VHH binders against NADH-ubiquinone oxidoreductase 40 kDa subunit, mitochondrial (nuo40). Designs and how they scored, part 14

Target 1, 349 residues: NADH-ubiquinone oxidoreductase 40 kDa subunit, mitochondrial (nuo40), of Neurospora crassa (p25284)
Amino acid sequence: ISDVTITRTGKPIIRNQGGRSSLGGHTATVFGATGQLGRYIVNRLARQGCTVVIPFRDEYNKRHLKVTGDLGKVVMIEFDLRNTQSIEESVRHSDVVYNLIGRDYPTKNFSFEDVHIEGAERIAEAVAKYDVDRFIHVSSYNADPNSECEFFATKARGEQVVRSIFPETTIVRPAPMFGFEDRLLHKLASVKNILTSNGMQEKYNPVHVIDVGQALEQMLWDDNTASETFELYGPKTYTTAEISEMVDREIYKRRRHVNVPKKILKPIAGVLNKALWWPIMSADEIEREFHDQVIDPEAKTFKDLGIEPADIANFTYHYLQSYRSNAYYDLPPATEKERREDREYIHML
Short names: E, the ipSAE of ESMFold2; O, the ipSAE of OpenDDE; V2, 0.75 times the mean of E and O plus 0.25 times the DockQ between their complexes.

## First folded at step 4 (VHH)

Design y10 (framework vhh_gocatamig_d2; at its last look DockQ between E and O 0.21; V2 from the best seeds 0.00; counts 0 for: pae E 7.0 > 2, grease 27.5 > 24.2, placed apart)
Fold by ESMFold2-Fast, scan of step 4:
Structure y10 (fold): chain B 349 residues (1-349), chain A 122 residues (1-122)
Amino acid sequence: as target 1 above (349 residues)
Amino acid sequence: EVQLVESGGGLVQPGGSLTLSCAASGFTVSSNYLAWYRQAPGKKRELVAGIYSGGSTVYMDSVKGRFTISRDNAKNSVYLQMNSLRAEDTAVYYCARGYDDILTGYSYFDYWGQGTLVTVSS
């Protein structure tokens, strides 16, 4: 049987006994829609019959967005994070707003503070001004206003600012995500030499982007998620080294690992970032290698949503098979024994 | 811990019927895509039937009209009712939990049961 919930704006949300919902008649705005997570939530909402408003700043980034279903329900609006009126136009008719905007590294025109704090503040103010029913703000794992990592610190300060403006905000802190076109498995698989500063020893619980997308969709219709903070992480703790070993097994390749102390690597990253329009690595990314994932015991998790998150170990084949040569494409992953034997022979000579 | 446990396999004569059960723990079947796959000796694993979180179902052509997939949300279980069994239905049957990747259109499966053998023989 269907369960029906009426929103404050008078729109029905219909959920079948199987757990599926219908968002027909809802308008959702997704800031950061062109990113990995943004693309999933946009397509999930569109498939549910939602009208999706996608603020975009760059025509090239807009081209990467693939939307399924009825394209007539997708509205693209040009905006500038520094232009309050463009933000307001993006949210004024929306029933729900998702803020997924963030940066892995600062640029000359946008610092971490400009995006994670000031940008989030402007979005929250627009949401409050137009009395939007639901506001979901995506932060990050290890969000801590006193963090040594500017990324984590500014994300945490952004949470505080957003919650002060819109107390009913649902805050989401995803762990490092894996999935289609991710920055984890594909980053590890795409390099011939792995360059690190902490020997790939950082620990975290990687999370499937599809699980995070499902959680974000549920937060729209699940009123119990209002005013809550969620930490969304996978079921098992891994080091980057363990994940790299899984990658080596899947792609049947031998790669060199080079570890450079952060006191040497961070200055080099700073010089490279000034010489390049995009960074190969950032000083803050290097610093993040020294911080294990810390769980906030007061935060809610996937358990509160009835979602059992996927283990990255079960998905390495699916996301990495394109990195295999034709000779190895159909073979099962290399066993632990086979990988150790290959490593021994390479490093004995 | 996520676990899928199949039961109900066995020896049955051609034309007979058999019901496979898949008991899930660690997650809710009503919120996930669950599927039955089978693998005969020396052959590729193939999808037999699937049930989406919304309740809609899918079947391979050779079993349409003969097999029915269902679930019991209260028992957190999925079933495969097999009727008019044929010798070519002989295989190890696996229950799997999956994801539909909306961006690629592919389904990915992260948990599999141990499998249950179904033998159709006179």
Scores: ipSAE 0.138, ipTM 0.527, lowest interface PAE 4.4, mean pLDDT 79
Fold by ESMFold2, look of step 5:
Structure y10 (fold): chain B 349 residues (1-349), chain A 122 residues (1-122)
Amino acid sequence: as target 1 above (349 residues)
Amino acid sequence: EVQLVESGGGLVQPGGSLTLSCAASGFTVSSNYLAWYRQAPGKKRELVAGIYSGGSTVYMDSVKGRFTISRDNAKNSVYLQMNSLRAEDTAVYYCARGYDDILTGYSYFDYWGQGTLVTVSS
């Protein structure tokens, strides 16, 4: 007996329990599929037998995607975020659309507004034009149209635009994510000197990327998520300093912390971002260090999805073992919980 | 509070059948990766079967075709139907909840039941 759920528009979704889906499965489009979160949702959907449409901009990034599902079909479509026709072709046959596109820093070709507002607008317009059953838009924690941080401000304005165009949009605001190839644990572990402006004192609730991916997958078939806003964050509040200490302990290396006042580092980051071809850092990233995560009490959470989020402290060995030198590589996990669990890790078959 | 409670173990003759149940509380089984493990005396725990949040299943090679993992979302429970039992299947069977990390190929389990004994003996 298969699971049957009814979408917002009344279409049934049939999920085969204990087996692979039929070829007539549902179609999902994932913008931003090459990112950390995107790879998880693409692979989860493909495993269920969905046809997954992946709009791509760069042939090299297209080849980074691995699909581990037995029955899923992946369809690659060339697109450009400024080309309305390419966006429309990406969504016109889909039952659900995920927009995960976002940037941590502006480039010469794309500002925060170009990506988070105008790009999101064009995607939402295409979703509305083809009457796609579900639209899931990934924003950010601290989304606030009045924020001093351009990233948070443009994410918030993007939320407003997509919801004005497609009122049934599900908005998701993840906290800083940790996981495989993240920009949190990996960022701290990969450098000899940690350069900051706020003494690593900013506070947030790091969230496991796997838990966020699970939530996004559930939003495909859980019709109660339509029109809702979800803030997805982990169970405990940490400072970056506390996380950095966990990283140093786990990798058996002590990183040097160099704190530079914002009024000095922010202008330097701005000049470097505009002058260099490679992204190094941005003025907005420096400013974001001065803003703690603020939880919106009106937003829904993992509790409303039946998910218990993981604590970052229990995953440092798993994600950071590769940063150990050979002399320390085989030492047991540094945390008590991971020590008890290290011999119980298994392969997925 | 997350809890997993196994039941249905017992003594059975070779070639017989048993159904194990795992009642879950504190989370939704349909939204999680759940697995059955077993541990024979003097041996390490080994994966028997798993069911992903999307409903896909995985089995160890020695139980394929004999065991079936399933779930009942209304009862928030997971089952292991064990057919054609052999003496080598004798073990304590554990229900576990974990993380479905399809990018790395690993599953990690943060909650375990207390176990239910299955004995296959003539």
Scores: ipSAE 0.014, ipTM 0.457, lowest interface PAE 7.0, mean pLDDT 80
Fold by OpenDDE, look of step 5:
Structure y10 (fold): chain B 349 residues (1-349), chain A 122 residues (1-122)
Amino acid sequence: as target 1 above (349 residues)
Amino acid sequence: EVQLVESGGGLVQPGGSLTLSCAASGFTVSSNYLAWYRQAPGKKRELVAGIYSGGSTVYMDSVKGRFTISRDNAKNSVYLQMNSLRAEDTAVYYCARGYDDILTGYSYFDYWGQGTLVTVSS
């Protein structure tokens, strides 16, 4: 028995009754599917019986994309963010589009402007051209067109551009995200000395990548989220220093940090960023250390979605256990073993 | 404040039935993963059943066909219907809120109830 649901724009969606997911039927394109956040939304959508279109390019790390959905279909399409035709091909059959593309560092090939503004523009144009029902654009916390941080500025400009093209765009501004592939916990847990410029005093509300993924999924099923802006942040404010201490406690090590004045470190980072093809440090990252998270009181939040975001403190063991010495695994008996057993159990189910 | 409160435990004869309830506050059950765990004396805590935000359920093998996890969104509660109870089902049962890692299949739990004792004895 199939149920017919009508989308926001009046398009019929056929949902199959039965199985684990009764909410399937959408075709979703997920730009940035191979990223930290993308893999979660892809899996969620697939589990719901959706067809998920994944635009990919050679530069994207496909290794992180593990599809666990048993009801949906995954379609891989080659694309180039600079190629309008390839973008159109990626969205032409979709009724929902996610744009999760957003690097927090510039590359030799792509500037922030190229990705956050021009790339987003092309995607939005494609969405509009093919009359896609929903467009969900992921921006960033502290998005501000007048920001001294190029990342925040370009993200904000990207928001403006996509809204101008497709007014029904849902904007999502996540706080710094933590998870297995984050650049927060793992950076702090690294054996490498971390250079800082602000003494790790920047304040923000870290958000669990899984919670963000859940929010993105819910937005698909809630048409009232169209044209809305969401700021997705965790329940507690932390300084980087506080998180660093938490990390050190969890890994039973003390990581060294060296604070270098911004006037010195920023130029150095700028040169390194241009010279290296892999991200180590960028001038803009240094600048961002001097910006606390600013919450827009008018923006919607997890509360509006009925989601209670998780505290980063509850997840440090899970994400950082690999940084513990092998000797530690031999010491604490029951709780860790129980956790392992639980994990194994879940994996078997 | 997030709270989970279990109820419904008690003494039951083998072959009997019991329904456990978990009342949640401070969050929406339908938007979260909820699970029932149990711990028998001298044994490790084990997952009994889970219900994902999407409504999907999971069960340990020994309770499949006998136990059913469900939720009532209006009451913001999760239930565990236990049928055909056995002596080996004797344990303290806990309700927990978790988060789903869709990629890995792992679940993480941040809040637990106080537990309710289920004793199956003739």
Scores: ipSAE 0.273, ipTM 0.669, lowest interface PAE 2.1, mean pLDDT 85
ESMFold2 (binder alone), look of step 5: mean pLDDT 82; pTM 0.825
ESMFold2, look of step 7: ipSAE 0.014; ipTM 0.442
ESMFold2 (binder alone), look of step 7: mean pLDDT 82; pTM 0.825
OpenDDE, look of step 7: ipSAE 0.018; ipTM 0.354

Design y11 (from z5 with G99D D101S L104F T105G G106V Y107D S108Y F110M Y112V; framework vhh_8fcz_2)
Fold by ESMFold2-Fast, scan of step 4:
Structure y11 (fold): chain B 349 residues (1-349), chain A 123 residues (1-123)
Amino acid sequence: as target 1 above (349 residues)
Amino acid sequence: QVQLVESGGGLVQPGGSLRLSCAASGFTFSSYEMNWVRQPPGKGLEWVSGISSSGSTITYADSVEGRFTIIRDNDKKMVYLQMTSLKTEDTAVYYCARDYSDIFGVDYYMDVEGQGTQVTVSS
């Protein structure tokens, strides 16, 4: 009554019907672990007894990060995307590698191409060199090498490069994600004025980080996911305007919305992003506002994994309650039925 | 030095109950999430239950939900695991673990620092 999967390298993964995987004895490397999705997948893998290797940048120096335990041993390795030896050390003893590294904006030291193409190439080469059993590469919705958005174009070119090096790579294209530390709900809730160029009219199917994380964990042991491309998106289409309105209702605030034509805003954003060591806005982020989510009909989805994704409308309360003013903080949350459903879902972690 | 001391294990028949205790010292107990984890014979460690620093958020593994209850007492620096309806599959060494997630900025980085307490469910 347990499913047993033998990996390419001969390691067993045991799954009980209706239970979670036992990953004891498996080693997983997660590049980009400090991001929202990365933190979630590391959490999930560690809970299942997996040894998790977390490459971190040279500039992050905390002594406490060297602490490791017997429960899903966590190993921190200092690395640099431009140092092939440090990448190789991070993957050498791993059974699975997750590449979640990405940028929303270019910097003086890292362009989109440096991270999404060259960085992915170096990781894939290390994975191939050490004959890692599974390689899962996270791309993005709207990945298209001919996209006028540099972010989408470089993500797509990264997909092409990693699959040419490691043909069995599983490629994952998540829609914009929501969760406890997202860049969607928290970005909208944290500002006094919302600055846009397209009136928040862009359409997409936001996806719960928990659902994406569950899919990524399943891909480790489900051999049918090898060489496949997955588009992971939520069940309902929303505009950013609709989501912003949900945010306003949950936090009991009205924020000012300022729309500035792309012709004026993009040049300003380009100068600010290049001149400042911290980004305020980027030209490519503004261009992305004019691109609705386009689904690749050849890609697999949550349906192929047996996962039913959550609707963002059921989670806005849980992720935004802390943004309420003192006058509204103690108002009752969503209905008892909705809270019960959210608890069951979150507990599935 | 941080110290976690587990106790309360023993031999029990299927369907029986046990209460495990964890005494913490050497750190600010009320500031950390605490977890119970177990290691069955010949297998790796598996997470059982977690409780937030305030005690307001509690989670359980699917295999123990409805049967186990995690409790903490910040004044006494204690974590408890009340186990009921025990099954043969619950046989394991049980450990109390402090959560280092705040240090890493990631949830559920746990360190097992105690010697553990053996629970054997057998008829």
Scores: ipSAE 0.000, ipTM 0.137, lowest interface PAE 14.5, mean pLDDT 73

Design y12 (from z5 with D101S Y107D S108Y; framework vhh_8fcz_2; at its last look DockQ between E and O 0.01; V2 from the best seeds 0.00; counts 0 for: pae E 22.0 > 2, placed apart)
Fold by OpenDDE, look of step 5:
Structure y12 (fold): chain B 349 residues (1-349), chain A 123 residues (1-123)
Amino acid sequence: as target 1 above (349 residues)
Amino acid sequence: QVQLVESGGGLVQPGGSLRLSCAASGFTFSSYEMNWVRQPPGKGLEWVSGISSSGSTITYADSVEGRFTIIRDNDKKMVYLQMTSLKTEDTAVYYCARGYSDILTGDYYFDYEGQGTQVTVSS
C-alpha cells in the first residue's frame, strides 16, 4: 500500500508501508539517532520507507548499520556538532531534520550551551540554508530561559534560537521518558544506593519513549504541526519516590535511598562531573530534583495527535523483568521471521 | 495513521466463551506480527498470544494455552482472539498490539496498541 503525501514545500512523497523501498520517500536526518529516542524514530521512519541519514560521532566510527529487505535505507555520515560543514553534509539531501541531541549532563568537551544552543543553532542554520521542508527540534519539559537549572535554561534558549532561524520549527518538549535504556526506570533499578537531595519528591508525568517516537513520526506526515510546540507527557503525575517504589516491587528488591543535602551533594557532583567523561551525577541534575514539571496549557499535546499516552505503571514489568533474579519473561518469543530478519541486519547500537 | 480498534469484550461467566476482534488500519497489516496483551486489575501488561505476519507461527502464554485461539485475516486486516473456558483470572482489559522489531538494537516491542476492550469473568 502506497500513500502519497505532499511536503510543506509542495514536494510529493510516496510512502510505501511494508512493501519495497520506494524511491520517492522522505529523506530524514536524525541528529541524536544513537540515543534512546533516536533509535525509535529511525526505526519508524525506516519502516515507512524513508531514507534515514544518521550523523554519528567518532566514537561510533566502527559501528555500521545495514538495513535490508523492505525497509528504508539507512545512511551513516560522520559529523561533529562543532563542524558546520559536517552538519551541512548531513542535511544537504534531506527534506526533514530531527534534532534529538540533548544531554542531561555537561562534559569536559561539551557544555549545555555548546550542545543545546550553539549546536542547535548550527543545525537550524543548515536546515534554513538547504531549504529543508521540516525541522523538528526536541527540547525538554520545563524549558525556561530563566530557570535556575542550566539544562532547562539552555533548552529554552535553544528553542528560541532555532525558531528565530527557522520559524516553521516544530518544538517538542517531552517529559522524562521511560523505556528500554532510559535514565528513569533503569537508573532506579540498577543502582543499589540512590543518592538524592529532594527525597525523591519531584513530580512529573513520565512519558513512554514509544509514544514520543510515534508523535515524532506523525509530525513528519502532518504539516499542521509546523511552527507548533508540543508538550508530550504521560497521563499521570508521579513522584520519583512513587516510581522508585514501583521499581522495587517489580524487581523484588529494595534499593537503598540516601538523601544528601543539596549544599553538600551538588558541589561533590560538580567535581565528579568535571573529572569523569561518563555520566554519573551532575550538579545540574541535583538542582533539577527541586523542580516539578510545569505544563504549559497553551502547548499542544498527545491529544492533538490522537495519541493516548501510556501509563508507566503498566510497563514496569516489561522493562524491568530482567532485574529479577529468576526472571520469567512474559513476552512473546521472537518469531522465526523476526530472527531471520534480524540476521539480515547489522546492529550498530 | 496506524490504528487498532478492539471489540468483543464483555461480561461472561466462568467456563464461558468470548471472541475478541481487532480491526487494523493505516499500515501494511500482512507485514507485521500481531499480538494480544492484557492488563488485569492492579497488574501490569502481560502477553497473551502472538501470530506471525503470515499466520504460520502462533504462540500462547502458558496461562491461556489450550483455551485461547488467535486468528488473523490479512485480507480484512483483522486479528481475533477466541477465548474459551474462561476463568476469573482472565479478567482484564485486552489490547491488540502490533509487534515491532528494532532494526538497530534487535529488541522487540509493541509499538502500537488499541484502546482495549474490557473482559470480565465473574459468576
Scores: ipSAE 0.010, ipTM 0.225, lowest interface PAE 9.1, mean pLDDT 82
Fold by ESMFold2, look of step 5:
Structure y12 (fold): chain B 349 residues (1-349), chain A 123 residues (1-123)
Amino acid sequence: as target 1 above (349 residues)
Amino acid sequence: QVQLVESGGGLVQPGGSLRLSCAASGFTFSSYEMNWVRQPPGKGLEWVSGISSSGSTITYADSVEGRFTIIRDNDKKMVYLQMTSLKTEDTAVYYCARGYSDILTGDYYFDYEGQGTQVTVSS
């Protein structure tokens, strides 16, 4: 006889003895599902048989979302982050809510505070109102309410607000993520000139988006994750310069690095961010270049979930092959070549 | 709060036609599958027809296939049921219902329905 479990919303779930819990019968709401991470968590939940509610805005491109697995249901519901009723309709029947909403830059219509604090507050209030079993809120590495970076400061204040409203919230702080259509590898590969203000010296532990998605899925059924804070980061520390070198080697191109003093580049980015329909960069992104990732020793990690995070160095071929010119497209992965050369050097020593 | 209001019912002769309307409010209509369900006198509920959120997938009960047409208008937040070649067996209270699927069990049920509209087919 398999174990029978009742969710906080009263649905029976049959779990196989000695295995992972079945996710069938759960209803999950994923705010921010159209983003890089959102695609992975929606696909994982759908494959496990969850009904997945996806709140979307008109400017979000929902057509790139794909359902993995024949048993899953994906329900699209239009919402506005400032409309409490639309948020409530999105979570009303859900057992778990994921909040992945965040912006890398402010816009004329939405500041960092509007999204990361006030938006998160409204979502947490709706979660508490309907007594949803599990709330998983995605924050950021370096979340600090006193940070000079508005992004890190508003993410941290958002954490405080959601926990004050729903104390059982699971907080997740991912490191900079790499993967399909990422803002790391592809950002470095896609331009001829890389504009920076800190010489690409900032250090962090890049994390594979697939590993973060796996962790988020586990947090649905692993009751020990409730009320906890997780920092999810990869196994090795890199500077942006080191990653850029790996990118250049993998694509057989040399990208020019142009370092512009912060006092010049921030005002320009600020003007472009406010004046353009969609800005290329923001003033806050430039300020973030001056902040290394800081690990919180009190936070839980992938180890507490039994997940072995992947190293970005092993994925440069997989994600970057398409940036090679025709003459170099069919060459073997540069990472294999580099690793073979390293082994030969070790043998000589 | 979710509201579904049916209208357009009435008395018709066998072979006649009737068009039912359902006005939806209080939810993002374009995100939900919508259905028509009926209850004949002295009998239980019968599913009649369903239409996906986009309108791309339409299904009918065998008893009404070819005679009834379900239509939705996401801009007006309306669902319609065009009924033709009506039979005395079609006499029922017709309900507009919002669909929900329990993926684990495969059960499909309606989490909200309207007050219903009476359709009577007789001489």
Scores: ipSAE 0.000, ipTM 0.096, lowest interface PAE 22.0, mean pLDDT 77
Fold by ESMFold2-Fast, scan of step 4:
Structure y12 (fold): chain B 349 residues (1-349), chain A 123 residues (1-123)
Amino acid sequence: as target 1 above (349 residues)
Amino acid sequence: QVQLVESGGGLVQPGGSLRLSCAASGFTFSSYEMNWVRQPPGKGLEWVSGISSSGSTITYADSVEGRFTIIRDNDKKMVYLQMTSLKTEDTAVYYCARGYSDILTGDYYFDYEGQGTQVTVSS
């Protein structure tokens, strides 16, 4: 048996309790598809039978993108965030648009404002022009237009701009994400020396990328998510120090920690970014170390979506076993939460 | 407290059918992917089938594809495994497992399993 929901633009979504959901009549555009979160949403939508439109910046990036095409159709369109016509071509036939585009640091070609505000504005204008049914815009935790961090401030101003253009926009503010090829567990495990400015004391609730991807997929067919702001964060608060300690225990290694005051480190980061062709760490990333995650009590959460988010402490073994030496590789998970007898990891094919 | 309770196992002849049931409690059942795994006598655990939280995505091991059907009922907090055309090599203890699936790596992670139900396929 199938249940049918009609979207705002009159398209049916068929949900089959015992089988796959039928989104075969839906076209979804995903801006930022090559990033960690983008890869998950693209593959989830393709498996549901969606036609997925992936705007890409150049031919080189297109060659490295892999998608499960068995249950869906993938269309790749070259675009430039500064070219309005290329953005319009990417959205004109779409039923839903996901904007996942963002930057952790500024470059000579793109500032935070260019990407988070101006780029988001152009995408929202194209979505409004072609009367797209759903628009989902991914912002960030700590989005605040008055933030001392340019990243958080520009993300917040981007939210304001897109909602002024497309009021039904669903805004999503994910906490720092962990998962496959993340910039959290992998980043901490892959270095011999950890360079910090705030002694790893910043607090946040890390969230599993798979939980965020599930939420984003649900937002396509769940019209109750329109015009809402969601803050997606994990169930427990951790400092980076606590996570780093879990990493050390799990990989059976000790890494050296080097703490440099921000008055010294920020100027050095600025000079190095000018001298080197890729940045090691930006001044804004250093400033973000001094800002704990602040939860907006007015925002909706995973509870409103019926999703129970995973605790990062339950996944350290899964994501970090590969960093162990031969002597420790086959030992069980180091944490109590991962040492329960009723838990197993099984690799398929 | 999370609990998974399997039932429906028994002795059946080759070519026969059985329906396994798993009753879940202590968590938001509709938010989790559910799986069936089995352990044949003297061997390790083998993944059999998985079903997404909504029931929209279903996967099977090659050895059971076309013969087994996984079903879930979120209102009743139940997951079922309908087994047909049973073979002697299907003899195993079958476990219901709450799992996590990574679409990019193909890995499954189980954080809770039940006590299991014995399925014996023999003449």
Scores: ipSAE 0.139, ipTM 0.541, lowest interface PAE 4.3, mean pLDDT 80
ESMFold2 (binder alone), look of step 5: mean pLDDT 84; pTM 0.836

Design y13 (from z5 with D101E I103L L104F T105S Y107E S108Y; framework vhh_8fcz_2)
Fold by ESMFold2-Fast, scan of step 4:
Structure y13 (fold): chain B 349 residues (1-349), chain A 123 residues (1-123)
Amino acid sequence: as target 1 above (349 residues)
Amino acid sequence: QVQLVESGGGLVQPGGSLRLSCAASGFTFSSYEMNWVRQPPGKGLEWVSGISSSGSTITYADSVEGRFTIIRDNDKKMVYLQMTSLKTEDTAVYYCARGYEDLFSGEYYFDYEGQGTQVTVSS
């Protein structure tokens, strides 16, 4: 049995009673398709029969994007976040627009304000100009315009600007995400030395990228998500230290942890980023280590979408098995007893 | 379709001046950082100078600071390197290079370079 939802623009969305949807005839634009989350939503939308428009910066970036799907098609359009005409061309024929663009750190060419506020504003203005049916804007956990962290503050200001231009905007605030090529498990597993300022004490509920992607796909056809703010986080609170321990157990390594006080590390990071064209480490990233995840009780969650989020503890093997040496590839994660008894022997092969 | 074409190189005496030009086409010039890099005879590439997309942030290698000036003209899609007080050690092939920074990963590199222009400083 299929339910039929008619969008504001008059296009039907067919949803089967079992929760599967057909998005045939719908066109979705995904800004930020080359990022971790973008890859998941693009593939999910294409698989549901949606035509996916992917704005990309140049041919080099386009060559690294891989999309699979039995239904739908992918249309690639060159764009520039600072060029309004290119943004409008990417949006003008779309039924839904996803803005996934964001920066983890500022550079000389892209400040947080340039991307999170001005870039989001240009996208929202294009969405409003062409009367797109749905606009989903991805913000961040801890979004607060008064935050000491520029990342959190600019994300919050971006939400305000977007909502003022397109009031029906669905705002999504994901917790730190884990998944294939993430900036959490992969980042922790790929380094020999872990450099921190807060002893990895920050607390958050890591969320699976696939669960966030499922939520974003549902937001296209679920009209109850219009004008709503969603905070998408996993079922259990962890510190970065606990996750790092899980990583060490999974990959059979013990890495060096170096903790440098914020007053020393932030100036060094700031000086290096000013002297070099590429950031080694951002001052704002260091500041974010001192901020636990704060949940907005007014925001909706996965419960409102009928989605049960996955626990990161169930996925460490799946995402980290490639970081094991040949001697440990097929072994289960090191137990607490094994690490305690053989402390010196489970350390970099 | 990205093209970078350098010009203005030549033979100059020590203490002299030269102005190198780079004409860009096939991309939104005003959105990219531009750089000058050089390759002295028998050596690897050496970064010389960089200028942000707006022109507000400029950096130089220690070896050229105070002697070279990088300028960009976004309307003409040009970047220039004004070289003064040239030394024999400045002899190199000079390349115009586009800085690329991915919006999501923050990865930075020179994704396109021109064919180069030869600068020879000799008496």
Scores: ipSAE 0.012, ipTM 0.417, lowest interface PAE 9.0, mean pLDDT 79

